VH-VL binders against q96sm3r113to274. Designs and how they scored, part 2

Target 1, 162 residues: q96sm3r113to274
Amino acid sequence: TGCPPLGLESLRVSDSRLEASSSQSFGLGPHRGRLNIQSGLEDGDLYDGAWCAEEQDADPWFQVDAGHPTRFSGVITQGRNSVWRYDWVTSYKVQFSNDSRTWWGSRNHSSGMDAVFPANSDPETPVLNLLPEPQVARFIRLLPQTWLQGGAPCLRAEILAC
Key: E = the ipSAE of ESMFold2; O = the ipSAE of OpenDDE; V2 = 0.75 times the mean of E and O plus 0.25 times the DockQ between their complexes.

## First folded at step 5 (VH-VL; framework fv_nivolumab)

Design p18
Fold by ESMFold2-Fast, scan of step 5:
Structure p18 (fold): chain C 162 residues (1-162), chain A 120 residues (1-120), chain B 107 residues (1-107)
Amino acid sequence: as target 1 above (162 residues)
Amino acid sequence: QVQLVESGGGVVQPGRSLRLDCKASGFTFSDYGMHWVRQAPGKGLEWVAVIWYDGSNKYYADSVKGRFTISRDNSKNTLFLQMNSLRAEDTAVYYCARVGYSSGYYFDYWGQGTLVTVSS
Amino acid sequence: EIVLTQSPATLSLSPGERATLSCRASQSVSSYLAWYQQKPGQAPRLLIYDASNRATGIPARFSGSGSGTDFTLTISSLEPEDFAVYYCQQRYNWPLTFGQGTKVEIK
């Protein structure tokens, strides 16, 4: 059974606990990768509704620091909410860490290999993926594997955790 | 093929109103944010307004805020610009433009423009 | 707002010559800079996006380079149809802004 939301959407998880491998711009940084965040133009900045990795980023990742050991049970993702473009991640992997240096992957229960989660097919519809086996860790990373052709990996997310 | 066609331009007196239409074809209009960009005679380009793909959000240049209203009808593939309280400095060719390229807010397709002249 | 300054205002060149156009931003715009071509009586046409990527259908003689505050558009060998006004545009910050243009004209 899934745990309640960790707090990306509610802003309980602060911007300082969100990191990414790269970002196209400040307005598409990890702090914009919150579930249901909407495009909004804030004083002097181009703010959009997603985190988006740079096109040249070969190994994109989006990271959440839960601040303490936390049981991660699921992930919800959406695509980019934007006036500019449609982008969405179509599949991703999940990794965990206690120290942000040593990572282990979520695995498929039947095969024992890294789980690849099918994700979004449009910008707005949330897609829930329950982890095959909940993991206790401080950090969780989402690693986009595939995304909309001709675009960049962009997502909004919420983590289910207790 | 992608096409944007503006209409509604003309000569109007200061203080009057005018509505511009932009008809889109050749792409899924409801998938794209749309802009208005203007160009005064003999001058460069100036961004005017933007509207989200679903019409949920809008933003304006300070020079037109409170006077111009951008809107769209996705069922008719049409973008609108309602221009109220027109001033001489609003005289320009008005282009509708589509946002393309996932990395940003660049204008990949433009209409041919419609001339608005505000003159006494 | 971010001010884009293009130089020179006018380039007078002959077909076959190399054209080099500059765009300087008042603050860093990273790589979020585009180039447009505009001919008299026509809408602008996107040439280059994100500083160095050619838009679909744009000939290889057009290339862009630069990052931060200094950007260059190069036309390696001018064709007759390339004599036009060229504008740079940034998408780093609101409002979206354009340079004042560089006119490439026949000598």
Scores: ipSAE 0.008, ipTM 0.559, lowest interface PAE 9.8, mean pLDDT 87

Design q1 (at its last look DockQ between E and O 0.67; V2 from the best seeds 0.00; counts 0 for: pae E 9.3 > 2)
Fold by ESMFold2, look of step 11:
Structure q1 (fold): chain C 162 residues (1-162), chain A 120 residues (1-120), chain B 107 residues (1-107)
Amino acid sequence: as target 1 above (162 residues)
Amino acid sequence: QVQLVESGGGVVQPGRSLRLDCKASGFTFSRYAMHWVRQAPGKGLEWVAVIWYDGSNKYYADSVKGRFTISRDNSKNTLFLQMNSLRAEDTAVYYCARVGYSYGYYFDYWGQGTLVTVSS
Amino acid sequence: EIVLTQSPATLSLSPGERATLSCRASQSVSSYLAWYQQKPGQAPRLLIYDASNRATGIPARFSGSGSGTDFTLTISSLEPEDFAVYYCQQYSNWPFTFGQGTKVEIK
């Protein structure tokens, strides 16, 4: 009924399988976009606790390569864990691909439009979104749509997949 | 618009205590880690302490560890430094400082400073 | 802790001249180095972060360079308001540390 975590939090998904459209710095790169990662934990004190896209990135995305066709069923997100300041994504869309070049979105069946998922309202509380329909693909992208006013899109994530 | 205003400095005898306040305005204080940095008269700058945005973690320079306590009250937009067991070498202007938003660990805004003199 | 050594301690120059200030770290700080300007009776002002990026509102005559252990602040043509003390600061590791300062004074 429910799919288990793909393994972003547990490190079963290696850093090489995580990619993003941009990062504010190496210490805010996609390898930091793992659920429950903490600033300074695991990788030293210069690493912060989230992926954060650049302010000028017009189309931010965070991507996970499952390595093979995988049934994606849900997404869990958190905001930024940081000693410096916090931020978070407040809504996102989800896209899938088999080749990382052509993408299709998770649909809202009621509207016929791409689904927009409510995300976070604080730095730490995980928010689960089940996909309207599970999708079989190799790649999944989270595409922040809105985030805390005056900030940048920052998130940590886990993917539910079979 | 961003303002940091320190207060509570003065002349105090060695071994005594003093508390410094830093009142913040012009930004969302509860989103930022805050620091204390000091400068002895005629000398350079020395980092003193940091506190996380929610007060959950605190770190101190070795020179003050065990004697100074950093704290904050986000409902009052105020940062504090409690200084116990003061020594002559703690004589300095004390600044509160904010760190920039992104990855950087540099101080983008500083208060005007408050002078603490430890002398008999 | 990481020690930052600035040189020279004092730089005596005239308006219009180029100033070159050095900061050396006791171990690599990568590019995690900032420069500050401090005038008498004032708090420090951020000039440069991440070794080479000018902070918002800082004039183009200020530039930073370097990586690892050797860093330079350059003021291409000194203005009267540039006569001040300059500090470097590393944020590679705890505790954050500052150099002892370079005073740029009028000849």
Scores: ipSAE 0.007, ipTM 0.540, lowest interface PAE 9.3, mean pLDDT 87
Fold by OpenDDE, look of step 11:
Structure q1 (fold): chain C 162 residues (1-162), chain A 120 residues (1-120), chain B 107 residues (1-107)
Amino acid sequence: as target 1 above (162 residues)
Amino acid sequence: QVQLVESGGGVVQPGRSLRLDCKASGFTFSRYAMHWVRQAPGKGLEWVAVIWYDGSNKYYADSVKGRFTISRDNSKNTLFLQMNSLRAEDTAVYYCARVGYSYGYYFDYWGQGTLVTVSS
Amino acid sequence: EIVLTQSPATLSLSPGERATLSCRASQSVSSYLAWYQQKPGQAPRLLIYDASNRATGIPARFSGSGSGTDFTLTISSLEPEDFAVYYCQQYSNWPFTFGQGTKVEIK
């Protein structure tokens, strides 16, 4: 069977372990990049349901700190949950690190090139991608490569780990 | 370029109805929530109503609730405001406005407005 | 509702001078505050969002600062086209509310 979720959706992974290259606003920060999170989660708050990188961010990334060496096996992505607009990532790369300084990518076995994973085509349907090869690392980054035309790189995610 | 063009304003008597249209162009209309904001002559700005990008939800200011209805036709890139039971205090220039890119709670583009005058 | 109070009501200045406009909220709105410019006979134009982010196409002489309840719009050096009415708007809580406006007029 498959590997269990790391705990983004369940909040087992605390907000402090989520980071990003940029955020359009606090309400679209990395702590909002959790699978199935919804806009307006907190009473009186007008937060949206996604992490969204700034439009001018040329190399956006969403990072999860597992806290210790972890065998990552897959990624689930989802688009933006919002009452105002829709956005989603259409493809992304995955990188790993043990010290958040040196990174290596998930690569295809056949080509040796960094793998580009297909992502979402609507805001709500979760899309699962298994890594070509499970990787042991402390940190994992999702790097949006393409997203909805005219939109922004926004996503919700869950990480699978064994 | 983003463009919003309001129409339908005019002079009406109290108690009458009027419908305003806002034609959008230059962007994917169906991706954005839309708002109406009005401005009485010589006065400030007052938020009126909002409709979700997919029309799934609507909110109104207390001053117009039960009398005004916001709606949209995404196939026609058009926003509507049906105004019933009009009052003198509804006299204003009515603007349609697009939500901001980031959070969506500010207005990054406005139409030039259409004047509604309610008088006996 | 959250009440936004702008001051001063009118600001009389000459071209080239620095303009400082205040917007005070009745309760904290975090950084969810926008500034708009409105010239006579025209629709409002977005200047600043999220308290300090300059909107696309807005000249660098416009800047916003503040958080919580106290916010400031600054025009470092007034240009002739900057004489207008300026509004602040909060989007922290429903309903959205605007300040009553500050008129920047030529001395």
Scores: ipSAE 0.035, ipTM 0.658, lowest interface PAE 3.0, mean pLDDT 91
Fold by ESMFold2-Fast, scan of step 5:
Structure q1 (fold): chain C 162 residues (1-162), chain A 120 residues (1-120), chain B 107 residues (1-107)
Amino acid sequence: as target 1 above (162 residues)
Amino acid sequence: QVQLVESGGGVVQPGRSLRLDCKASGFTFSRYAMHWVRQAPGKGLEWVAVIWYDGSNKYYADSVKGRFTISRDNSKNTLFLQMNSLRAEDTAVYYCARVGYSYGYYFDYWGQGTLVTVSS
Amino acid sequence: EIVLTQSPATLSLSPGERATLSCRASQSVSSYLAWYQQKPGQAPRLLIYDASNRATGIPARFSGSGSGTDFTLTISSLEPEDFAVYYCQQYSNWPFTFGQGTKVEIK
């Protein structure tokens, strides 16, 4: 569908519009789930390059508020960029909402079941998934389904929208 | 089970060099940043150096910068600390330690330590 | 650098008693604080990370609490093997620093 990036990487989407079900720490919060964000250890600063859910989070999700009804057409994900370790999500589902309370899922056109998108296999290579049917909504959620064995569900993302 | 085993410690004169090795087993070594932490006799813990999981970056405590070099060989599951221009104040037990399994610069597993004595 | 001050320096107690150890930071470290146990002649062992999470294999009698600048390690009922030196460590800011330790000894 060819819509441009919504603005996670460019910071057009502010930190206040990113939310998650949980975070392992502040340095792995939803504001760190931006495509191409880098981990660092700078004078006085400690942070990592991904959003990562808590280990006890049974239903992790990463949420973006577009601020108004927006046509979502695709998702780009990367794994965790870290000075310390690597992690990545290997599959995820996508959900949409107009009020952040009632959600509907992206579906596979052929099967009619929830679409499960294959995601990353390394920390850095971006993987693009085009939605089978673009959806108009204010909110979009990514729901990690599987991730690196012995690791954590961590990702960096960009949303394609217009 | 996770195991870290240090070797290479000993008695050395000021101004000389030693290399410490740390052999890792029981986990995917190439996935974790690794640290050296030391403890002088009768004193507390002092962080010395860290190397990123892929070896691409390294950081040192100011007290050792320019004299010590941290390195790793992921194919051999081994961490190294090359210690040059040793001083009496470098006398300590040196521990190899693994970075925490989540985001955290805490040390979840430690080796048994190897004693380095710099004697004048 | 952030200075961590542990108190008391020495805590003299009997088995079965509750131990409460303090760690105070010179500036906020949020929840980026770990606790270690060290027995004579041995390497440190991680007890608590992120202020309150118990490390794998650590008994339930150990608990951590606090945030910002004031942190506590509690041992609800001392066992003979718990008499050791305890260190706190912050990883909020570079460089990473340790407290000077609290020795828990048999009364």
Scores: ipSAE 0.037, ipTM 0.620, lowest interface PAE 6.4, mean pLDDT 89
ESMFold2, look of step 6: ipSAE 0.006; ipTM 0.515
ESMFold2 (binder alone), look of step 6: mean pLDDT 92; pTM 0.931
OpenDDE, look of step 6: ipSAE 0.029; ipTM 0.650
ESMFold2, look of step 10: ipSAE 0.006; ipTM 0.521
ESMFold2 (binder alone), look of step 10: mean pLDDT 92; pTM 0.929
OpenDDE, look of step 10: ipSAE 0.023; ipTM 0.603
ESMFold2 (binder alone), look of step 11: mean pLDDT 92; pTM 0.931

Design q10 (at its last look DockQ between E and O 0.49; V2 from the best seeds 0.00; counts 0 for: pae E 10.2 > 2)
Fold by OpenDDE, look of step 6:
Structure q10 (fold): chain C 162 residues (1-162), chain A 120 residues (1-120), chain B 107 residues (1-107)
Amino acid sequence: as target 1 above (162 residues)
Amino acid sequence: QVQLVESGGGVVQPGRSLRLDCKASGFTFSRYAMHWVRQAPGKGLEWVAVIWYDGSNKYYADSVKGRFTISRDNSKNTLFLQMNSLRAEDTAVYYCARVGYSYGYYFDYWGQGTLVTVSS
Amino acid sequence: EIVLTQSPATLSLSPGERATLSCRASQSVSSYLAWYQQKPGQAPRLLIYDASNRATGIPARFSGSGSGTDFTLTISSLEPEDFAVYYCQQDSKWPFTFGQGTKVEIK
């Protein structure tokens, strides 16, 4: 490790820099995909504790705009913090871009294939994955590949960069 | 298919207690928050209580707070409503309802209901 | 609590006619508004969620609109099976609350 967090958990990264392919609701939007975010942060409000893609979304992704070329080195993921139900991503891929148009994947050094990262097995335990090779880019996407059976692709995340 | 079946309703005198059961099937019960909603004869729907998927938290309507207790046994796929100090105004059909996965926090499945009549 | 007021109390129409039901909230509920249909002797059935999304299996003649405090359920052309009571419900804040209902009856 050694690289500090980009600032999803600390809110250094503003909501406007977070995007997603889809969201089940506003309360499960990309702005809720921040590491250690809790459901019901505001009294009486029913915001949930994760980003969750829609069920019909065949290729879900969660995107962070670093705002400038950044050396990404790792990803931390959690499942959904919720009073209603539990969901979590069990594996994901990572992609990078400089213009949000052309994307390249994090690849395994030995095979040259896109790396599939193991993610969570419970809602709260954070799981750290270092990238096989740090990548310099402006945008980074997490692409859920598998998730809890019968559930939805939901995650909270932090990005490591230096 | 998803099914919810309420039971335990009946006629009881004011001040007495009654427990309702809701048996769930066709889905992973332990993953869903569950609610009770009631309907007085010829009247509208009234939300009663909710319990978290793991039973860690509960909310109640003011009208039943302190008298009713919602609980669940996930090993038995069963939701409960313990009703104490019953009043005439508690007379209603009581429904259990599931919070739907694809529908946010809305009630996508309901039981057939069980009638509770409180009268002297 | 958030009070939901439905109007009209009763709507008398004939098959084939357009039905427009209103639900007003005492304060903003954002899009956290659902509509239910209930027929005599039956449990409620979810029609619309998140103000404008049809639940699975709900015919296209049903549509929901609105945000904040004003919401509308529209049945473009009433079928005989559509005559029932309709309730709106908010899940923006605890406690969850229902409207008092609108009865759609045959003229």
Scores: ipSAE 0.022, ipTM 0.622, lowest interface PAE 6.9, mean pLDDT 91
Fold by ESMFold2-Fast, scan of step 5:
Structure q10 (fold): chain C 162 residues (1-162), chain A 120 residues (1-120), chain B 107 residues (1-107)
Amino acid sequence: as target 1 above (162 residues)
Amino acid sequence: QVQLVESGGGVVQPGRSLRLDCKASGFTFSRYAMHWVRQAPGKGLEWVAVIWYDGSNKYYADSVKGRFTISRDNSKNTLFLQMNSLRAEDTAVYYCARVGYSYGYYFDYWGQGTLVTVSS
Amino acid sequence: EIVLTQSPATLSLSPGERATLSCRASQSVSSYLAWYQQKPGQAPRLLIYDASNRATGIPARFSGSGSGTDFTLTISSLEPEDFAVYYCQQDSKWPFTFGQGTKVEIK
């Protein structure tokens, strides 16, 4: 529906505005959940290309703070870019909040139930999901529902917003 | 059941070459980066090399850089280590190892190891 | 590279006793430290990851603690099969490094 990227890929959204329910390791935190971010392996430096939830996290979520009421219109996701292995989320739900405490979900316009967005099937190809009804809120969360069998919920994302 | 089985170890003279193989089974081999880790007799563990899941990137310990080459054949579920210009200090048990899903960058599965002895 | 120093080099204990093994890092590794067990003639086996998380199938008598530069592996009551060499490993920075090992042996 034509809103531009919020700024996860461009770093316009700072690391302090990215939060997650948990993280697998230091190099897989929410600051690594940016669209097109790449893994690296250099002497004295180690970083991965995705956010990945901890194994014990039964209800994983990745959160973006837009800083002010913002019209969210779409989500782009990729899987994990890594030297170690690949992972990807295969479906997710989206929630919104104005205070990071009270949340409401994106709904399927035909059924009225929470929308479940089909996501990735490989680590690199971006998948765009336009929200059925754009929402005005300060915070947006992505909630992985299913992921690669035997894998972990990992993603890179961009948000379309105006 | 995940299994890693090394082969190719033996006794070799300094300056010569040897190739190690590691056969994987019980998991999707092509999904994982694979590592070689060695252990000199009576000593600790030393990381040697890693290869990306698709074979596109390779990294080596400084002690073996330029002499050892890691490679893989995903169609055969096999990892290789080509060791050239062998030195006495390369004498060790060589393990192939996997970094798993839920353990971050830790080694969740290891082969039983294959002994390489470099002696004159 | 980050140097991991394990102490003591050898622990001589009897079955039923508590074992406490230390691992110190030359610089902070936060919580990014794992412990492995190795029996003679066998490959290492992962025991603990991220300082305190027990790997699948590892008995409850094994526990890990610590953060920053000082880490401890505790075996609350030694069983005969626990007499082995234990290694710590950090994944905070590349290259990954291991400690030199602590041998737990029967008194």
Scores: ipSAE 0.284, ipTM 0.702, lowest interface PAE 3.4, mean pLDDT 89
Fold by ESMFold2, look of step 6:
Structure q10 (fold): chain C 162 residues (1-162), chain A 120 residues (1-120), chain B 107 residues (1-107)
Amino acid sequence: as target 1 above (162 residues)
Amino acid sequence: QVQLVESGGGVVQPGRSLRLDCKASGFTFSRYAMHWVRQAPGKGLEWVAVIWYDGSNKYYADSVKGRFTISRDNSKNTLFLQMNSLRAEDTAVYYCARVGYSYGYYFDYWGQGTLVTVSS
Amino acid sequence: EIVLTQSPATLSLSPGERATLSCRASQSVSSYLAWYQQKPGQAPRLLIYDASNRATGIPARFSGSGSGTDFTLTISSLEPEDFAVYYCQQDSKWPFTFGQGTKVEIK
């Protein structure tokens, strides 16, 4: 507890540090996966208010490059902000890496398995999950596990880190 | 099975008001933004208005802004369009329409339409 | 606001013939273009979304292609039920807009 936001919402983390396994469209790309980002409502805007993976993506992930070794302590998620429909992730796992190639998970110590974090149940209410143990790494991934039935894995996020 | 049924169309004089209803069934109405799209006789389609799934936001085409009000009652699965200060150019068939989860901003289901005629 | 211009205005063909309908956008819409079919007295029916994907229940004879500003709807072999008006629609920029339509009629 007590680590500040890394800076997805504030734009301190540039778009070049955000990556995803897939996107439904450019307007639903990883650069839109920032906490509290809003859909475009004006002529000339093609952007919606979330990252959304493609429906056929069997292993969706959203990745943040902190740029240097960083102590990650928590994740805040929201669903999709949209004028036309809503979607949200209902659970996710978290992975870490130092090189973006070898990944390890946030673990539930008692089960010996990757921790599964309860996520969102509506489009806007932020949900905080503190990691069971803070992890030092350069990269963090959110891996949606379940989402709104009949919908798509969509999220906005902020990362808590020192 | 998704159904959208418009009602409330008719003949009115310029400057008068009319209210359209759209009754929805066969899907979870409260999870979808709803739209009105109109078509003047012998003409193409024109988007009119949208209301978000929970009624929190409403947006209008410039041609109707300030005169039309979109609203919804999720407990009755009903979408409304209140049309005030009607003009001859508002003469059209009015459709309610839904955007589905599988399609971006495209309308996957439409009602049968209700005709509004504004004439002196 | 993006203007969609359809051509031709009318396409007169016989059953079994191939129909080719064009839609040109006033500025790039990437692949964010849909096609609708409308028969007299009926609401539009979604045929193609995202330029080239057939909507659920649409026969394989309908196909879409194009990107940027130039788009095409093709009906490979016209059936009697295909004689209707066809509209394109973009959702690249708010507000989304429709083309003026192409009527496909029996020769």
Scores: ipSAE 0.007, ipTM 0.545, lowest interface PAE 10.2, mean pLDDT 87
ESMFold2 (binder alone), look of step 6: mean pLDDT 92; pTM 0.928

Design q11
Fold by ESMFold2-Fast, scan of step 5:
Structure q11 (fold): chain C 162 residues (1-162), chain A 120 residues (1-120), chain B 107 residues (1-107)
Amino acid sequence: as target 1 above (162 residues)
Amino acid sequence: QVQLVESGGGVVQPGRSLRLDCKASGFTFSKYAMHWVRQAPGKGLEWVAVIWYDGSNKYYADSVKGRFTISRDNSKNTLFLQMNSLRAEDTAVYYCARVGYKSGWYFDYWGQGTLVTVSS
Amino acid sequence: EIVLTQSPATLSLSPGERATLSCRASQSVSSYLAWYQQKPGQAPRLLIYDASNRATGIPARFSGSGSGTDFTLTISSLEPEDFAVYYCQQYSNWPFTFGQGTKVEIK
């Protein structure tokens, strides 16, 4: 649509600006939720290519702090890059905030209800979702709604913003 | 064989600083995240800090956050713990330990430990 | 933080007997649980990781089981060198936490 990547993949967005509701381990923390990030391949590599929420996390979310009011226009997601396991989010919602306390959701224009975006069906193929109405906010959250049956909510992401 | 050797412990007064070193050998140090774990005399184990294999990420126990700094020099196979503003409750044997396999934040090899005593 | 509670605090047994040690988590840690052995004056030694996998060089008499919140370390037949303190550790959630330890002592 014209808004460029915010900078998760390029590292313009620092690790300190990425947060999540929970993480299975440090090697699956929010800093690993960057588009195209790759799993370790060697003995002793303790990281995979994804953020993964804990199994008991009933309301998982992945959060990006843009640092200032920013126009969010789209989201790109991938599943987990791993040599050992398949996991991916199949649908998610999007929320925005200016203070990380008060949140509002991206809405479907026709129904007025929160938009639910269909996401991934494999670990590697990027899926782009343009927001129905771009929002100006400092923070954006992705809230996994469904994921691979028998798997965990895991994702890599990029945000389109200007 | 994997070997971790700590040094730098000693007796220090409250409010002072100490630096602990951990020299690694027998494995490719730059491929492993490293931890510091401590044990107060007669007490159990307490995790202190972790540093990623490349030094990019660091995390600390709340009890030491803002006072301790973990760092590493992969060219020297050495892990460091800079301890500032030491308190009596920091008295413990400090162990360096190596992370296990991918996403397994258990400690597969430990050093012999170095004693830090904070007393007046 | 996740609190790990080990029981019993002390287990008094004779060589040849079976030891069963418990570790309970305040919330689920899935299978991200390790067990360590510590002898007086020595560093801890990894015994079990991912709840049930024996570490390299650990004798078959040591076994781990459990998932979620309830975990058990079993020593099928105690050898003299097994009298030590045993700690469980979770690595499901940050910060990483240890149980308070179970001392296995000679009767």
Scores: ipSAE 0.007, ipTM 0.518, lowest interface PAE 10.1, mean pLDDT 88

